# VH-VL binders against f4iux6r469to655, part 4

Target 1, 187 residues: f4iux6r469to655
Amino acid sequence: RLLQRLPGCVSRDLIDQLTVEYCYLNSKTNRKKLVKALFNVPRTSLELLAYYSRMVATLASCMKDIPSMLVQMLEDEFNSLVHKKDQMNIETKIRNIRFIGELCKFKIVPAGLVFSCLKACLDEFTHHNIDVACNLLETCGRFLYRSPETTLRMTNMLDILMRLKNVKNLDPRQSTLVENAYYLCKP

## First folded at step 11 (VH-VL)

Design s6
Fold by ESMFold2 at other seeds, look of step 11:
Structure s6 (fold): chain C 187 residues (1-187), chain A 120 residues (1-120), chain B 112 residues (1-112)
Amino acid sequence: as target 1 above (187 residues)
Amino acid sequence: EVQLVQSGAEVKKPGASVKVSCKASGYTFTDYYIHWVRQAPGQGLEWIGWIDPNSGYTKYNEKFKGRATLTADTSTSTAYLELSSLRSEDTAVYYCARDFYYGSEWFDYWGQGTLVTVSS
Amino acid sequence: DIVMTQSPDSLAVSLGERATINCKSSQSVLYSSNNKNYLAWYQQKPGQPPKLLIYWASTRESGVPDRFSGSGSGTDFTLTISSLQAEDVAVYYCQQYYSTPTFGQGTKVEIK
């Protein structure tokens, strides 16, 4: 019932209202249903990811299984797809990595997971991994670059990114995407 | 609750075709691949292929290319396996199975299985 | 395709004793970039479809008893049932999902 309203929560006020109402329906079964509904955000509705991440952050202190289940599902999804080159549809990979990035900004996903995802994409810098890395950087790269505890690691990753662009024969679209991601993080 | 319900047993002659259905319920049909796996009597499991119901894209085990056709009908949340030019060694239980995650290629929910018997 | 070979083909174990099933892949199913082993284990009882037990080589699926454990890396993997129960009589399959899915031939576990 309340979960059908999730796709309509296109403002801070709307997601906060739903979050408050959800607190009165707290059960183990309802928490699992919420996590599945959040995970299955429509691939065409990436603007919802920040609001969904806000809800998770609000619930995290009183419902620890919600963030832990969601993060585990997102990490498993990333790992399932990262080396597969016969996948034609990039939409799920983009939804996955942008959700991870939004949750990182809300302190739900640890920076270590973000760096692991980025490292995996840079280690095999071809196919969809180029787009995934750039989308991750667009989502949380500047946040990590400006955070004192992660600045050095992010700087090193950005240096690796640019070296890979210079030695790989990227098509013009991907080359531009890499340059835009780099300068978005490090103005 | 997630369910995959398959069509009933089939008996076919060599050279014929069979079409097995797999109706999904309890989840959004287009959010997961459907895989097909078969098991000959007293034998192990053999992967046939997957379909992405969202796009209609498919991938086949090379052994079955040219004979197997996977389709999906999103209006009825039903996946289909059609296997042509049947041989006696195609006698098996045919399972549909849902991807654990979209494109993950391991499986959390399985249909009950459909026995296809190929004999003269 | 990656060939999965299990040993033994069948295994008889006394109730309460340890059962050990081995699975070997023809090439590594470890992806070095994320350090994950793309391996699952299934249990299949007669007349039933397979049931997922373990994924990522060692992660138990929800509801799976902790007497089931998976270990190994690269090409060599083990499913262990630490204290065999009557309900554990089944055929067990390993499956890789690094590439095109393939299954081991199965290991039948019976009570002695």
Scores: ipSAE 0.634, ipTM 0.863, lowest interface PAE 1.9, mean pLDDT 91
Fold by ESMFold2, look of step 12:
Structure s6 (fold): chain C 187 residues (1-187), chain A 120 residues (1-120), chain B 112 residues (1-112)
Amino acid sequence: as target 1 above (187 residues)
Amino acid sequence: EVQLVQSGAEVKKPGASVKVSCKASGYTFTDYYIHWVRQAPGQGLEWIGWIDPNSGYTKYNEKFKGRATLTADTSTSTAYLELSSLRSEDTAVYYCARDFYYGSEWFDYWGQGTLVTVSS
Amino acid sequence: DIVMTQSPDSLAVSLGERATINCKSSQSVLYSSNNKNYLAWYQQKPGQPPKLLIYWASTRESGVPDRFSGSGSGTDFTLTISSLQAEDVAVYYCQQYYSTPTFGQGTKVEIK
């Protein structure tokens, strides 16, 4: 019942109210069901990712297995998708990486995982990996660039991104995506 | 402060496997890649691959892909190189090395090296 | 892969004299966006692992004596030891990190 309301939580107040109600269902089975419902967010509803990430952050202090399970599932999904060129729908890859990026802004995903994902895309900077890298940067790149402990790493990754744009034959759409992502992080 | 301590020398027959460990201390293990580099007797340095202990992601030199397996155990801050189907030309000192910063691919700290000898 | 070629293969230099080691890459390792050459130099003494000396082609690592200097850009790089000391006897390697890491074959420096 409560999990059926999850896709309808399109505001901070709605997700917060559901989160409070969910606290009364604190069992191992219910936590597993919640994580699965969060992970299965519709690919067409990217606006939900920030609210889902907010719920996870709120529950993390008392239900530590929720962020742990969700992050592991997202990381496993990234690993499955990043090396499979054009075998998966780009929309699934974008959902995955934006969710990781949102969770990073809520301090659930460590910056190290974000940099690992970004580096994996830059190491094979073709096709979907270009779009995935740019979406990650659009989601959390400025956050990491402004944070003192990650500014240097983000700067170096942005430099690598621009080098790859200059040496690869990107189509105009992808070339524009890369420029936009760069200047969103470092105006 | 930063230290990479490797397992001891190994002697193997052709066709066997070897697993070399690299225990890290003095820094946050998950903040840096661990690279593996080898040096055959009288030869230069050859990069094998890296592992990101934070994610478990790996990248391999194509020469070693299919034979080398890099793993990391964050609970013990230890990285591992496993090399299978050993041949005499795999005789070398194997080094682990930490990248200078996350993803930098140049190395500021190196392990002491592990000699692997492949002979009949 | 970017091939790194060092010259000479070996070098004998008198104490206090200048030693010069060259490194050439098969393609440019200069990235114009950040104006950095993706090149490092290592020193390896007998029986020891390599030690980082220089990165970004010319930046000395902390604790490296100022007699070591790196120069060059693009495809041509030089490591210079301005006044060779006894402890500088080693093999020196260049390494690029513009792409998949590769090393030069090494230059052995000996006292004459």
Scores: ipSAE 0.000, ipTM 0.471, lowest interface PAE 16.1, mean pLDDT 87

## First folded at step 12 (VH-VL)

Design t4
Fold by ESMFold2, look of step 15:
Structure t4 (fold): chain C 187 residues (1-187), chain A 120 residues (1-120), chain B 112 residues (1-112)
Amino acid sequence: as target 1 above (187 residues)
Amino acid sequence: EVQLVQSGAEVKKPGASVKVSCKASGYTFTDYYIHWVRQAPGQGLEWIGWIDPYSGGTKYNEKFKGRATLTADTSTSTAYLELSSLRSEDTAVYYCARDFFEGSEWFDYWGQGTLVTVSS
Amino acid sequence: DIVMTQSPDSLAVSLGERATINCKSSQSVLYSSNNKNYLAWYQQKPGQPPKLLIYWASTRESGVPDRFSGSGSGTDFTLTISSLQAEDVAVYYCQQYYSTPTFGQGTKVEIK
């Protein structure tokens, strides 16, 4: 019932209203259903990820299992797919990594997980991993670059990214994607 | 909640084809691959291939390439395995299974199985 | 393809005792970039489809009793049933998902 409204929450006010209404349905079963609904966000609706992340952040103070379960599912999904080359659907990988990045900005995903994901993509910088790395950086790279505790690590990762761009013969689309991600982090 | 319901048992002659259906419910059909795995009587498990209902992409175990065809119908949430040029050694229970995450290649939900018997 | 070899082929264990099943892969299923072992275990009871028990070599699936545990890394893996119950009589399979999925030949667990 309330979970059917999630895909329609395309504004801060709409997701905040649904979040308030959801608080009156707080049970273990309902929390698990919410996490599954958030995880299964339509891959055609990436604009929802920030609003879903806002809901998780709002609920995190009182319902610790919601962020815990969601983050574990996203990490497991990332690890499932990161080295698969015969996957044709990039949209699922992009949904996954952008959700991780949005949750990082809301302090739900720890920076360590973001750096682990980025490292895995840079270690095998080919195919979809180029797009995934760039989407992660576009989502939360500047946030991590400007945070004092993560600035040095993010700077080092950005240096690695540009070095890889220069030694790999990326097609023009991917080369532009890398440059855009870099300059979004370091304007 | 998640269910995979397969079509009934089949008896075929060598050289014929069989088409097994797998109807999915309780989740968004296009969010997960459907895999096919078979088990000959008293034997272990053998992976046949997967289909991505979102893109229509497929992957096959090389043993079955040229004989197996995987399709999906998103309007009915149904996946199909067609196996041609049947031999007696193709006698097995054929399972459909959903991957744990889209493209992850391990399986959390399985159909009940469809016995295909190939005999003269 | 990565060949999965289980041992023993069958195992008879008294109720309440420990059952140990081994699985060996022909090459490593550990991905160094994320340090994950791409290894799952399944239980298949007579007349039923397989049921997922464990993934990532040691992570228990939801609803699986904690008497089931997985261990190992790289090429050598173990499924342990700490206190065998009557409902645990089944065939157990390991499966790698590092590359094209392959299964071990199965280990039948019976009550002695």
Scores: ipSAE 0.684, ipTM 0.874, lowest interface PAE 1.6, mean pLDDT 92
Fold by ESMFold2, look of step 13:
Structure t4 (fold): chain C 187 residues (1-187), chain A 120 residues (1-120), chain B 112 residues (1-112)
Amino acid sequence: as target 1 above (187 residues)
Amino acid sequence: EVQLVQSGAEVKKPGASVKVSCKASGYTFTDYYIHWVRQAPGQGLEWIGWIDPYSGGTKYNEKFKGRATLTADTSTSTAYLELSSLRSEDTAVYYCARDFFEGSEWFDYWGQGTLVTVSS
Amino acid sequence: DIVMTQSPDSLAVSLGERATINCKSSQSVLYSSNNKNYLAWYQQKPGQPPKLLIYWASTRESGVPDRFSGSGSGTDFTLTISSLQAEDVAVYYCQQYYSTPTFGQGTKVEIK
């Protein structure tokens, strides 16, 4: 069926073709199934996130519940896991935050959600939250820095990030990760 | 459709062990933790622990550490709870449950339950 | 561990009337960084596993009738059934997922 083809859409042409074919399956049940399939992207296949985000952006004008349901699921996942330090798989948290970041670049996730996620990670800047914050910045930080509406808020968040790096006595790996994320946003 | 199907009821003597199975279907088994929760007759719910089928990692309620062992077999999509050194207070229905998100620690799908009776 | 205490232990309510169940946690389950209460409600009928009704204290799970509502914040929470139906006879549990999962002792709801 069409949803089994999602993991194979490794190009713009492939995801666009599937998107067109999906328009002929427009029922509430099929829209819910699509959202679940997009959400369940394999955590080892981060390259798919941009293509999935492209599909969502294409469908957003005609099927408004697709982006709203997906964003709600991603936000609920982030909130469920942000203070869970015994959760084993950082890859799940990275998939979550990179998907949020990709959708932000496609104007599906509002910048306010991205800043809320970033703030939550900075408020408890330990463990996986350091990596999650840096991955969010690597995904959409420069986009938000270059956007006039969000430049000031992104600058403030980057300043907080660097102050936390200097105060929190991070190990060398995490310190380097923070510096790399900072300079990707502000070259 | 997501389903969790558990093994049948068991009767055990004090000091024995029991192993309850939970076979998952309708989703990618390694994408979610499996939790175990028990309910003594006429009593409330008590969380035992979780297993991450992806990594094999586990977390246990301190009450059960040393006696409970959680395992998973990804080739059969089956999770297991083994409880050793059984006592009469271990008489309960044992449920497996899938967390809502991987590691979120609230539960949307539950197995049908497995009654374990411990009597001398 | 966060202790969850429900009241009352049992409740008899006439068909069509309001049922109110309280749940109190020994520690706040509100995470200030995201303003979310890590609190769920479950319904359990005899011989069945629990069924998720509410999460984030007030968000209804898919397929749950809107006569079920959750409210409260921090340490004090309420499940309300606005117009009790015969099918709502069950034991109701609150559960926190802020830390290691713990459940309330349950509240049995019956029809008078």
Scores: ipSAE 0.715, ipTM 0.888, lowest interface PAE 1.5, mean pLDDT 92
Fold by ESMFold2, fold request of step 16:
Formats: sequence, structure tokens, C-alpha cells
Structure t4 (fold): chain C 187 residues (1-187), chain A 120 residues (1-120), chain B 112 residues (1-112)
Amino acid sequence: as target 1 above (187 residues)
Amino acid sequence: EVQLVQSGAEVKKPGASVKVSCKASGYTFTDYYIHWVRQAPGQGLEWIGWIDPYSGGTKYNEKFKGRATLTADTSTSTAYLELSSLRSEDTAVYYCARDFFEGSEWFDYWGQGTLVTVSS
Amino acid sequence: DIVMTQSPDSLAVSLGERATINCKSSQSVLYSSNNKNYLAWYQQKPGQPPKLLIYWASTRESGVPDRFSGSGSGTDFTLTISSLQAEDVAVYYCQQYYSTPTFGQGTKVEIK
């Protein structure tokens, strides 16, 4: 019922209205259903991730298990796939990492998790991990670069990224993707 | 709520083909891979392959490559295993299973199994 | 492919006693970049499909009783049933998902 409206929340006002209505369904069963619905956001609808992250941030103070369950599922999904090169579908990896990045900007995902995901992609900087790293940086890299507590670590990660671009033989598409991500963080 | 319901038992002659169906319900069919695993009588579990219903992509255990064909019909939420050139050692219960996360390759829900018997 | 070897093949344990099942992989299933062991345990009762018990070597799946626990790292893993119940009579399988999925040969657990 209310969960069927999630894909239609394409504005701040719409997601805020649904969030208020959902506050009255505060049972463990309903919280688990919400987390599953948020996690299963359509992989073709990345524009929804910021609005879903806003809902999670709004609910976080009164329903602390919603952000914790969602973040655990996203982290487990990332870890399940990070070393696998024979998986065919990149869209799910991009959905996963952009959701993590959006939640970081809403202070639901700690910066430490973002850096661990980025480190894992840089440790094995090939195949889909190049695209995943760049999408993470495009989503929250500038936020972390401009935050005093994380500026130094973000700068070090960006330096590693550019060293890897210069050493690895990236095709033109991926090379451009890396440059765009870098300069979005450090204009 | 998640269910995987498989087609009924089959008896086949050596050299024939078999097609086993797996009807999924209770979740969005295109969000997870469907894996196929078999178990010969009194034996352990052997992974056959997966299909991604979203893209149509597949991966096969090398042992079955060329004989196994995995397909999916998103309009009916049904996955299929076709195994050709059957031998007596293909006698087994064939399971479909959903992976925990798309591509994760461990399994949270299993079908009830389909016994395929290959005998002369 | 990573070969998974379980021991023992069969064990008989008194009701309420501890059952211990070992699983060894032919190569490490620990990914050092995230420090995760890509190992699962399944229970299969007669005439039923396998049921997931544990993933990441030690994380219990939802609804699995607390008496089931997993431990180990790298190449050596253990499933422990702390107080065996009658309904725990089954065959238990370990499975790695680091690469192409492979299962151990199974361990049958029965009441002594």
C-alpha cells in the first residue's frame, strides 16, 4: 500500500509526505518491509536514491533499525560482488554504490564505509571496479573532499586513483570516467 | 512468501533431453539470479549454472557447458533448465535456487526439486 | 575450482550433546581486502531441499536457532551444534562462494 508509492516519489514533497504517513506503521514487521522496499529500488531509477536516502535520514532518529538494516544489506551486497569479474550486470553494482554514496551525504553511512568501498575498488582496479569507484566519487566525493574531517583521506584516495589511471592501460571511456570523477571532487 | 515451484518428475531414455521449469513468486523475478543445482541419489550437491532474468545472461559449470541451456521468461516469472544428451549419471534431483544477492552465488530459497531419471 | 572437503562423513551424537563438523577448502576463501570469508552452511533434511544456516562463515541466517554457530577462517571452518535436538538430524553441507560455487560432500548427523 504505502510501499507501492515509493517509486512515484520524485520530489522532496512527495517523499516527505510518504515518510510522515509511514511513521504510523512503527512495528518491527513494517520496518523490515520498508527496508526491503528501499533496498529493491528499481535499478533503472537512480534518481530515486536521493529521495529514499532523505526518507531514511528522516526516520533515523526514531527508527534506528531502519538505517542500520539498510546499510548492512548494502555493505553485504557490495562485499558479495567486489572481487567477482564474471558477473554480467553492472547496473546493480552502480545502484548499490550510488545508494551508499547518497546515504553518506545524509550522514547515514559513515565516511569510513565509503573509504573502505573505495579502497577495495582501488586494490583491484580493473573491470567493473573502475566504474564503481568513479560512480562513488561522483556521488559523494566532493562532499568528503570539502568536509574538514575527511579532506586529507579523500585527497590521498584521489592521488591513488590518478596514479592507477596513469599506470594502468585503461580504455578511453574509463580513462575519461576517471578524469571526470577526479575533477568533480577537485574542480 | 518467496516460493520457487518446480515441474514434476521426468523419466527419460539416454540421449534424450529434459526441460525443468521453476516458477518464482513473492518477489521481483528480475532482481535475483536463478541457479540450478543437482543431487544424484545418495550424493552431494553439484552447481550447474545461473541465469540473470534481467539481462538474459548465463554462466555454466564447465562440466555442463554445451549440454545445459538456462532460459527465463519474465512475463511468467519462470526459469528453465534444459539438459540434452542425457546419460544414466544425469539421474538426479534438480533444484532451482535464488541467490541471496544478485550474483552473490549463495542461496536463500530453493525449489522443491525435480527428479529426473535416465534409464534404458 | 575450489574443492571443499568435510569431516567426518557421518557422526552420531547423543541428544543435548555438542556436534562438530569440519570443512576445509583447497584454497583460501578469505578476501583480504574486506576480511570476509565467503563460506556458507546448509542443512538438508530427508526429502527436502537444502536450507541456508550460516553465511560469511559465522553469520546466522534469520530464523536459525542460536545453537547453530560457525567459526574458522581462510581454509578451515567449523559448524557447531551446541545442544543437538531431534529435529537437527540432517545432512550438513559447507559451500564456498568466493568463486564458482562448490559444496562439501556432506556430513550426516544422527542421534546416538
Scores: ipSAE 0.701, ipTM 0.872, lowest interface PAE 1.4, mean pLDDT 92
Fold by ESMFold2 at other seeds, look of step 13:
Structure t4 (fold): chain C 187 residues (1-187), chain A 120 residues (1-120), chain B 112 residues (1-112)
Amino acid sequence: as target 1 above (187 residues)
Amino acid sequence: EVQLVQSGAEVKKPGASVKVSCKASGYTFTDYYIHWVRQAPGQGLEWIGWIDPYSGGTKYNEKFKGRATLTADTSTSTAYLELSSLRSEDTAVYYCARDFFEGSEWFDYWGQGTLVTVSS
Amino acid sequence: DIVMTQSPDSLAVSLGERATINCKSSQSVLYSSNNKNYLAWYQQKPGQPPKLLIYWASTRESGVPDRFSGSGSGTDFTLTISSLQAEDVAVYYCQQYYSTPTFGQGTKVEIK
């Protein structure tokens, strides 16, 4: 099926071509299969997330249940994992949050969801949540900082982030991640 | 499309061990944990533990620590529960189940169950 | 571990009438940072494995009929079957996934 070509779409042109071809398979069954394939992107292939997000944005007008189903699955995945400290590979959490961040830049995930995810990580700023927060900011933080509607809220969140860095005893790797994320947003 | 198919019923004597298999199909085996849950006759459900087929990591209900061993074979997409030092109160149906999201600890697909009977 | 207690243990309801099952946890399963209740409901028919009905306390799994609904928060939860059908005869379990998974003891629902 066309879905086997998804992992090979490593350019704007390739994902756009596949997206056009997929528009002709507009059935409820095919839309559910596409959402599952997009959600199950390999955790080692994070470079695909921007292209997958581009496809979702293109399809949003003609297949409105694709973005809604995918966003719901990603939010549910985030919520299932954010409390769990001893459970799993960090790669799954990073894939999840980077996908949310990419979809935010394409206006598929609302900024409110991004801020909710960031707040949850800052509320319990330890362990994997530090890495997840930094990866979210790396992905879409500057986009939100530069957008007039979200600049003030992003500034406040960045201030909280730096305050937590100064108060918490972070190891050197995580301290560097926080600084890099901060200055990527606010150079 | 997602299926978990378990090995057949077993009859064991007290003190013996049992190994139950759970073969997964219809999804990428390493993307989800496999959990084991048992149900004694006429009783409720009791969680035994999980295995992450990606890393080989495990977690056990403290009640079973030292007696239960969870393993997975990614080449055959099969998870295993081994329970040692069997007692009559270990008589139960043993289920494997897939978590809804990797590490989420609630379950959308279950195996058909494997009855293990412990009697002399 | 978080202990899950269901009531009643058994419930007889006429066809077409409402069935209500309660589940209480020994500790809150609400995570305040995301405001989500880490609670699921399962249906188990004789000779079958459990089937997921509800997660996040109130979200229906795909393919579950509208007559099944979940409500509650924190430590007190309810599963409601608005109009009982013959195929709904089963044992129902609540399960928390806030911490190490634990299940309620089950509630048997029968036709009166």
Scores: ipSAE 0.709, ipTM 0.881, lowest interface PAE 1.5, mean pLDDT 92

